# VH-VL binders against Putative lipoprotein MlpA (mlpA): the designs that were tried, part 25

Target 1, 215 residues: Putative lipoprotein MlpA (mlpA), of Myxococcus xanthus (p38371)
Amino acid sequence: CNFEQPETNCFVQESPSWAVKYDVVDSPKDANGDECTTTAPLVELMGVYKYVNPETGAAQLALRPATLASRAIADTTTTSADQTSLGSLDTEPKDHGFCHANDFAPAFVNVAASDTAAANTIRYEFTNVRVYSAAVAPGTQFTGELKYTSNGCTSSYVMRAVWPPAPCDTASTEPAENCGVGSGLNPEFAVVCQPTSATGTTGYCVPAGDIPSFK
Short names: E, the ipSAE of ESMFold2; O, the ipSAE of OpenDDE; V2, 0.75 times the mean of E and O plus 0.25 times the DockQ between their complexes.

## First folded at step 9 (VH-VL; framework fv_romlusevimab)

Design i4 (from hD with heavy chain S104T; at its last look DockQ between E and O 0.04; V2 from the best seeds 0.00; counts 0 for: pae O 13.6 > 2, placed apart)
Fold by OpenDDE, look of step 9:
Structure i4 (fold): chain C 215 residues (1-215), chain A 124 residues (1-124), chain B 108 residues (1-108)
Amino acid sequence: as target 1 above (215 residues)
Amino acid sequence: QVQLVQSGSELKKPGASVKVSCKASGYTFTRYYMNWVRQAPGQGLEWMGWINTNTGKPTYAQGFTGRFVFSLDTSVSTASLQISSLKAEDTAVYYCARGRYYDTGSYYYGMDVWGQGTTVTVSS
Amino acid sequence: SYVLTQPPSVSVAPGKTARITCGGNNIGSKSVHWYQQKPGQAPVLVIYYDRDRPSGIPERFSGSNSGNTATLTISGVEAGDEADYYCQVWDSSSDHVVFGGGTKLTVL
């Protein structure tokens, strides 16, 4: 892995698009504790940004899921700030090369009622976010937990993310199109193609294992 | 089979124009940048630039602006290089080469598929 | 602009090991790719990402990259290895691809 980074700070690759997968921890349930069917996406893109206060040196991490961003186009009731989860970020890596991000504000969007669907609120709550910032792969992987709520249906996930967001097709025999050579990913990363749907073959390369995910 | 097939050799006079084509097959054309590389006789490889085959946006290297135009015909998976106002110094072999997969950022891989090259000779 | 420097030529006896260097400022932080070009032929990618070999490339070809120098190593050199070799990087600051000047490998 070849890269340039500052030596002592928590490097995060800032980008409008990370590839993020969500693995179910708690199945979806409604307010009564009954099973419901609404879940987070299998995979989605996510904007990731780092902010540093020039006066205090305090750092913050911003997460903007593509699902919220796309729905925001038609939502006149929420702001960009509402649609972005902002949390505190460590200024230097901690144990095992991770920078911890905490105290994320919920991100949400409102979906107006239609002829076929009632009004809805989609809500993301992130906790225990850890950005891998070790020298071998600085700021190009992160993990954490997500509590996802849509239409009163809440589920929990482990999220795992990698940059860059390499598109892929499980039906392709071309390595670059299936998270291999030429995909644009760090060649040391262990990744797998995750389709965007259960029946589809196209999606994005996501971490194959726990973060950090290496071959 | 993944391959790039270029158009045939060209002999042109100074001031004329030439269009070199590069037809791709065996892979998704719009997912890879297409590079153009020039090699003058007895000289090394020169990167001319690339074109984003998805958006059609070209990027030209320094020294290859103005007279050099990258274009696409995605319907037939073909990239083209047009050189106008040809000069003797434009005499070279021109290669198309498949580049990075999708526009994903700072990571880059080598050019793994090359056309066979097109010789352009400019002579009065 | 980013610059890659290669020796113009390297000579090696058959069966011996050839080393072709590619110099660049902090090149170790970049991904280096190597190409082989035989007379009258298009270049062929022989090493990518510093050290990885494409399918079909013999194990005799290897690569390393650290500091300010990347190296293509060809062990057990054969007559068929005589060619020009080019190193190449992508420069993020300019978003440009950069080739070295090329090295002619002569098999004695």
Scores: ipSAE 0.000, ipTM 0.529, lowest interface PAE 13.6, mean pLDDT 90
Fold by ESMFold2, look of step 9:
Structure i4 (fold): chain C 215 residues (1-215), chain A 124 residues (1-124), chain B 108 residues (1-108)
Amino acid sequence: as target 1 above (215 residues)
Amino acid sequence: QVQLVQSGSELKKPGASVKVSCKASGYTFTRYYMNWVRQAPGQGLEWMGWINTNTGKPTYAQGFTGRFVFSLDTSVSTASLQISSLKAEDTAVYYCARGRYYDTGSYYYGMDVWGQGTTVTVSS
Amino acid sequence: SYVLTQPPSVSVAPGKTARITCGGNNIGSKSVHWYQQKPGQAPVLVIYYDRDRPSGIPERFSGSNSGNTATLTISGVEAGDEADYYCQVWDSSSDHVVFGGGTKLTVL
């Protein structure tokens, strides 16, 4: 609960699900600097929450990737806290209405060895997270940077996120099913349908460009 | 290693042209704007402008819109500053510096990597 | 155009605390960066986003920003800290970078 978030401050729409798109910046490399193949998802849902310390007024932003939550069912060694990344959140907007969140702890889950794969840790490291908080659409879009590590393979991304999550289908000509009117998104948002797989057509509406993404 | 290496110092006469190059290595060149910063002898830092390395679109500070041209060759990760019709007051050290990582928001990281500087001296 | 104002010089005894100010109208709403420049050298970023340190910058460098004043603080000043110090913002309304005039720190 974030009962101390004033209307003129850094509002964040709290939700178990935001739609988050990743665009690669540094292609996957292993510890030797050689190319490898493991990548972050094209798009995923993400829990986003704001916490306020009632004694100090200090704010935190919590990010919980759905991929970590889904893998956690088999993990006996990490907690829900380990699977959630907490960072400090500024209390006032800067630079055209952006609220910055920094100093994120990594989020991770351990995946046990199987007949077909060695044990590994899936790890998210977020930096430079910026929540758009201007009055037009306060706290419903954010951007940031991700360093993703899995199977000894590290890659980096720009992430761009929007609330609410809106399912979509790139093969549909109906606006409501392809991130247009009737989708449940603010009609001023510039969004595009990002499929969850490279070969599929269904996914979630994500920002079409840099945050803030407006038509 | 992230590095910006600039071309060597130049001694020029008034009316000539000069081109200062800045070669980047160790990072994805098109993900950071390239700034140009001037420092005249005994004076402070003066921002000349930047170029968006992804689109090639330059932005020039006031006073640098005429004789100063920013350009890119992304195939070799190089930004360049051309100064035409050189004047004595163009005598300065010229720096390239990377900044503004792939966004339209805050200038969060500042100018975190600088070239070594190129001294341009204009005298007859 | 947005203007940043710095004192031309600051003197401090070794081991004491230096404070270098950067004045600007509502600078607290902007992200402030600080650079150290020694004679004949390129500037080096020492503080970004008001108060964060790049890797390799000692903890005795710190920053603050509120209202109309940003401040670079150097505790336990050493002779090696003698340099010119510049504050810098990005003014997003003009899409321009602005530097302060610089402050020469002298360690006596």
Scores: ipSAE 0.176, ipTM 0.695, lowest interface PAE 5.6, mean pLDDT 88
ESMFold2 (binder alone), look of step 9: mean pLDDT 93; pTM 0.954

Design i5 (from hD with light chain S92Y; at its last look DockQ between E and O 0.61; V2 from the best seeds 0.00; counts 0 for: pae E 5.8 > 2)
Fold by ESMFold2, look of step 9:
Structure i5 (fold): chain C 215 residues (1-215), chain A 124 residues (1-124), chain B 108 residues (1-108)
Amino acid sequence: as target 1 above (215 residues)
Amino acid sequence: QVQLVQSGSELKKPGASVKVSCKASGYTFTRYYMNWVRQAPGQGLEWMGWINTNTGKPTYAQGFTGRFVFSLDTSVSTASLQISSLKAEDTAVYYCARGRYYDSGSYYYGMDVWGQGTTVTVSS
Amino acid sequence: SYVLTQPPSVSVAPGKTARITCGGNNIGSKSVHWYQQKPGQAPVLVIYYDRDRPSGIPERFSGSNSGNTATLTISGVEAGDEADYYCQVWDYSSDHVVFGGGTKLTVL
């Protein structure tokens, strides 16, 4: 028996690595409305963290795409805070088991010009983020919307994420390596192997359907 | 620009039928359910039901499970409401409104775009 | 089955704050949306998900939702805010939409 601090009902599994899949909603367009080709990754790892103000109980959700972190090495003008998108998070789930997060600040990284490419800013804008917090899978799946901009080319996506990140290989006949039995994921999750490239076979297990994604 | 444009007002006699159309533009039609909302003269808003624009499956509110039929023509991004065997109490403004994003069981966004309304008047 | 209760009318002086309530059993567990309807016009969404504003809605519109009451708050009320206001929930458990009965806001 303890006089524990009130726990929020909006549990989030904090981790430097969740697996996140993006599905295109609006194909890439530049500022003139012309088609362009730069897209978000097919799948990436993402840092996910929850902060709670102990005096008010107000909660925040932080999202840090691995793509921004990896690009920051050469960037002297972008801080770790700039590479992380912070939004408000519900303190209580709604009657369907979701905790919503909104009012996200953009996350970005500046990429200096090189011999082969002009300077660029890679920018993530998250909206309508919903963490599934029901007891059957507390804080281990979420969905949301992404607006991605790189080289003046903007596209939008539905994002679907799962924890833990389970590496996979679509060419493997071993179920543990293809999002099946032994993969380390909750066996009730409906997941599929998403390769990191269009031509490769290796990647991460990602939700197969709408969140919550269950078999 | 996201728009819902409804067909024009109708004057009908009891026992007739009417079909109200709602044409969507400026967004992917199959990404949002289409709601139908009735407002009788001087009264509040009354939800009649919705149609899943991806599957075509309608859901009707209680009291709207008979003479009211929702339908789609996705090739022209149009939802329709048909009312048969019209009665005087069917006199109302009928709205279409997009809502419930198709991509999950979350109802985060409200009905953010409404048609202008179609007045159906039933009188002898 | 699920019922939302709104006061029929609220009067407020220009420049003051209007508060419009929406009562429902455990409404704090539901997502509440608010609509403004001016005479002869279609409703316009002014608050979604308890407290969020669509683009173009001024900051003087705000919302809250806890326990059995959701509230739409309009600070610095202007004559142009005179309208009917409806609350609405999407009730996931029943798979239905419910509107409140509406509140007429008058600016005296």
Scores: ipSAE 0.151, ipTM 0.680, lowest interface PAE 5.8, mean pLDDT 88
Fold by OpenDDE, look of step 9:
Structure i5 (fold): chain C 215 residues (1-215), chain A 124 residues (1-124), chain B 108 residues (1-108)
Amino acid sequence: as target 1 above (215 residues)
Amino acid sequence: QVQLVQSGSELKKPGASVKVSCKASGYTFTRYYMNWVRQAPGQGLEWMGWINTNTGKPTYAQGFTGRFVFSLDTSVSTASLQISSLKAEDTAVYYCARGRYYDSGSYYYGMDVWGQGTTVTVSS
Amino acid sequence: SYVLTQPPSVSVAPGKTARITCGGNNIGSKSVHWYQQKPGQAPVLVIYYDRDRPSGIPERFSGSNSGNTATLTISGVEAGDEADYYCQVWDYSSDHVVFGGGTKLTVL
């Protein structure tokens, strides 16, 4: 939490790591409308930060996907600002405890050509982001929509996120390792272990249902 | 292009039934709830309810239960409104409108796409 | 049931600013959507989530929402803006969509 900024009713847990799940809405298509195969990650970590203008009280929400952050090191053509999606945020919760975030700038990173791959741009476009900021669980869940583009292949997703990021293993019988007691998550949260790959068992705990996801 | 196209105008007698269709195109039909809105002559917009296009579960507004039935034919991306035992008071323009994003759960995004409306006239 | 209250009519001269209000109990805690309906046409979404504009809607249209009143503001009103305007909310408690009574905007 940024204690130097004025408090607003729209609390957001500021953290370099949220666990984010992407559920496909529109399958990937290229510029011609043909099917392509590049998709967003099954799950990834995301930096989430809230900024408040001390003079106006206006709030902003910053989203920084780990995919962009990880590739940023090798990218000399984009800035940290380019790699972060910044949008406006409500000052007070609305619609049953949600703070709306809108007008996000696209976040992107350039990937230089290699011996095995052409130059590429990975682009995140967020819309209709809602942060659950009700008193029962303030600022520890959010949802929204993602338009993901990589190598000219664009797909759409519903985004669901939870804090803290809890690593998990679907093969584990230990509750703390499978999104249960001891994982660090709110015990009232309905979460499920999402592996990082289609064939793997290890990943992160993500919301099991719509946001807010409660048992 | 995203659009909703409704069936044509209907003239019915009291006691008869009518079925208004709404065909969706340009988007994934089962991703959005379909709303039905009634507008009597010279009156305002009245929300009749919506139907979950994925599950087929309808939700009816107060005052629109019983004689009003929402249905789907997902194979042709079509939502339908059936009104039975028609009354003179049912004379109105009926709109279908795309609304709530299904995958967003309990979230509501307004009605961003509307059909052109179907006029139903009930007269003896 | 939740109720939205709009003035039945608002008149404005061309080039001036029109303000259409939508009253509701603690409406500021709800997201308000606005629709424009011209005679013989279907409604068109002009503002959603209090202040956001769909693609194709001129910047002249803006929205605000606080306390018990939401407001649709149309700056530089044109003759083509003459229409009925409806505010709308989703009431979570009842899981119902609620429309205001509508406001007829007349351009003098």
Scores: ipSAE 0.385, ipTM 0.786, lowest interface PAE 1.8, mean pLDDT 92
ESMFold2 (binder alone), look of step 9: mean pLDDT 92; pTM 0.949

Design i6 (from hD with light chain S31N S92D; at its last look DockQ between E and O 0.60; V2 from the best seeds 0.00; counts 0 for: pae E 10.4 > 2)
Fold by OpenDDE, look of step 9:
Structure i6 (fold): chain C 215 residues (1-215), chain A 124 residues (1-124), chain B 108 residues (1-108)
Amino acid sequence: as target 1 above (215 residues)
Amino acid sequence: QVQLVQSGSELKKPGASVKVSCKASGYTFTRYYMNWVRQAPGQGLEWMGWINTNTGKPTYAQGFTGRFVFSLDTSVSTASLQISSLKAEDTAVYYCARGRYYDSGSYYYGMDVWGQGTTVTVSS
Amino acid sequence: SYVLTQPPSVSVAPGKTARITCGGNNIGSKNVHWYQQKPGQAPVLVIYYDRDRPSGIPERFSGSNSGNTATLTISGVEAGDEADYYCQVWDDSSDHVVFGGGTKLTVL
């Protein structure tokens, strides 16, 4: 968080960790258009940062998926810039209180070959990113679209994100552990616990509906 | 290839009805609004309304209520516009155009794919 | 109802820059889309969300939107750019799509 940057009306909560849910739009296909099985995570954390040019006032939005960040440690072929998707951001909210972000550069990481897997590139392409920046909940929800590619398998998603990242357990009856009171989330937010796996109960609180997601 | 293909030109008499079809292909039909846009000869684009292809809910622009009906046949990815009690003033090219929306129907993202247009001529 | 105002015509010499304006009350708080329509053809989306270009649209086309005016800018104008151009917004108060009156761009 850069507190020295000029203030803009498009507030974004800068944080290394947002909770992001991906809902499939297009099922995964390979280059030939055939079905494949590699998909984006059900949920992941994401670094979100806003940059403002002090001279021009132009704003940018940076998205850094945790998947890329975690793989980046072993990847000596890509830079931090490569692993971060940077786009232009509106300076003031527009339709529905959203700030639109566009022209995102792809973010990617190379995964070296192993004994069990061939070399791979994981690629994130973001489009139509909209940060909810209305006064009622400024900069704590955003949505957009993701084109995810891994091992030549490409799929498309609607992403929905909320801040703060609240861990949760669907097996818990404690509100604070199941996206309720005490979780740290805005009590007006409509959220649900999304496990990190199809069979697990532990995950993060994510928006229950379209952004902005309110009760 | 993503495309919208509309039905052919129509010549009708006043008082008659016409149904213009718009068949979508190359994309998931139910993930885009279908807009209808009218353009009278030598005039600009006029938004008639849209239909939510997922829920089937139509929204009509002011001035396009009553005689204008949007419908769907999702089994064949087709949207239709029916105009009843045709008037000379209804003479125009009618376009279907897809518009992206979220599940809630709260977002509009422009019209990125257009049909080729259907000319409807109303003449006595 | 929300109203968009465009000049009826704009003329530009080949190779020069054309600017087509779209006026609206506080249009800067809305997302503006632009369409190109050539004679006898369906409209083509050339700019969406103020400044984004669809795939296949040349970089010569750009958009801006602030205050009460959105602008479509076409640099290095070519003869093939001669067309009608329409701005469009979605009005949240009425839940209506609104088109401008259109601007005829003539390449001299």
Scores: ipSAE 0.031, ipTM 0.674, lowest interface PAE 4.7, mean pLDDT 91
Fold by ESMFold2, look of step 9:
Structure i6 (fold): chain C 215 residues (1-215), chain A 124 residues (1-124), chain B 108 residues (1-108)
Amino acid sequence: as target 1 above (215 residues)
Amino acid sequence: QVQLVQSGSELKKPGASVKVSCKASGYTFTRYYMNWVRQAPGQGLEWMGWINTNTGKPTYAQGFTGRFVFSLDTSVSTASLQISSLKAEDTAVYYCARGRYYDSGSYYYGMDVWGQGTTVTVSS
Amino acid sequence: SYVLTQPPSVSVAPGKTARITCGGNNIGSKNVHWYQQKPGQAPVLVIYYDRDRPSGIPERFSGSNSGNTATLTISGVEAGDEADYYCQVWDDSSDHVVFGGGTKLTVL
């Protein structure tokens, strides 16, 4: 008889762009434990993809931070595969509707020196990634941990992500431009506008609280 | 780097009380729940409950609501278990154990760091 | 209340593979953690989230979880692996931690 491959129930909305917010847990430190200044972005877009091996049923989750992809333009030493972190993904949801992904390979890019900046290395290490896969909002939010290293300066974060990405402006009074009605987000999501810089007003709508983030 | 150090073993009479302390070091104390686990002589592990180190809210397992009180002193990164009205059946090793990463809302890591255990002996 | 069932003991010859089971209704939907406890010592986490190893745990320790059974597998068993082994889940319906009854691994 023919063996049928098992179906997986860990739904992930595949997209070149999710909006991801990082909240600091361990402030930046160098190899000696001294303070340093480089940090992860406040928010960035991230490619998120699911792969299933049709012969074994094994599932993988791929995470590609847009910051690594954008910096690769100047990098002759890394490939698209190096800029993508691949981890093992559950085939079935766990308690509370989460599908976990672990064993992520690091993602990195080596940035050559320019007229205005010295050479830099940027490294992402993801752990404890959990995709919310319950039917009410299947595979449209996730959380996890990031260890971020740039030029020997390491910091750690909780990451919280939502699909679809919605651009926003904290200075706008239009709801569609400030994570409200017309933004393209599920109206039941609890989200807030996170600017891409500490002093700017424009950015992306991100989860307002712990995943799953609902009103 | 991460360590839980418990107070020393205790010999008590029935009806007395005891307080077992658990001092944490090497991590942000308020980011992880603290579990308490009991092991009677020759028996398996028995979860007594946990305390949210950020809010101080305890959760007690069935059978541990009453004479058992979890508390915190976050200024010195210490969790404590107090047992009142001690009985012979309270004779056991009591462990504190770190688990449930609070900020991620996940039970992903299990109880990854354990104290050395505190033996409480209750005899007449 | 959720119940985890372990065999009371497992015996294995040195250099062979030990398999310690943890039974529970639909345990495959839960996160299973495994602890090793040697006499007079605190438990040590050896497997978390069904199959992941903490730093310092050798690759000969592995785990699986599917359907109604989780399994701790220790390949190339050594005398130093003699211990009690406990499985553990968090039961979301009660919001309680549950331990299995423990399995004594004997190397002979």
Scores: ipSAE 0.006, ipTM 0.566, lowest interface PAE 10.4, mean pLDDT 87
ESMFold2 (binder alone), look of step 9: mean pLDDT 92; pTM 0.949

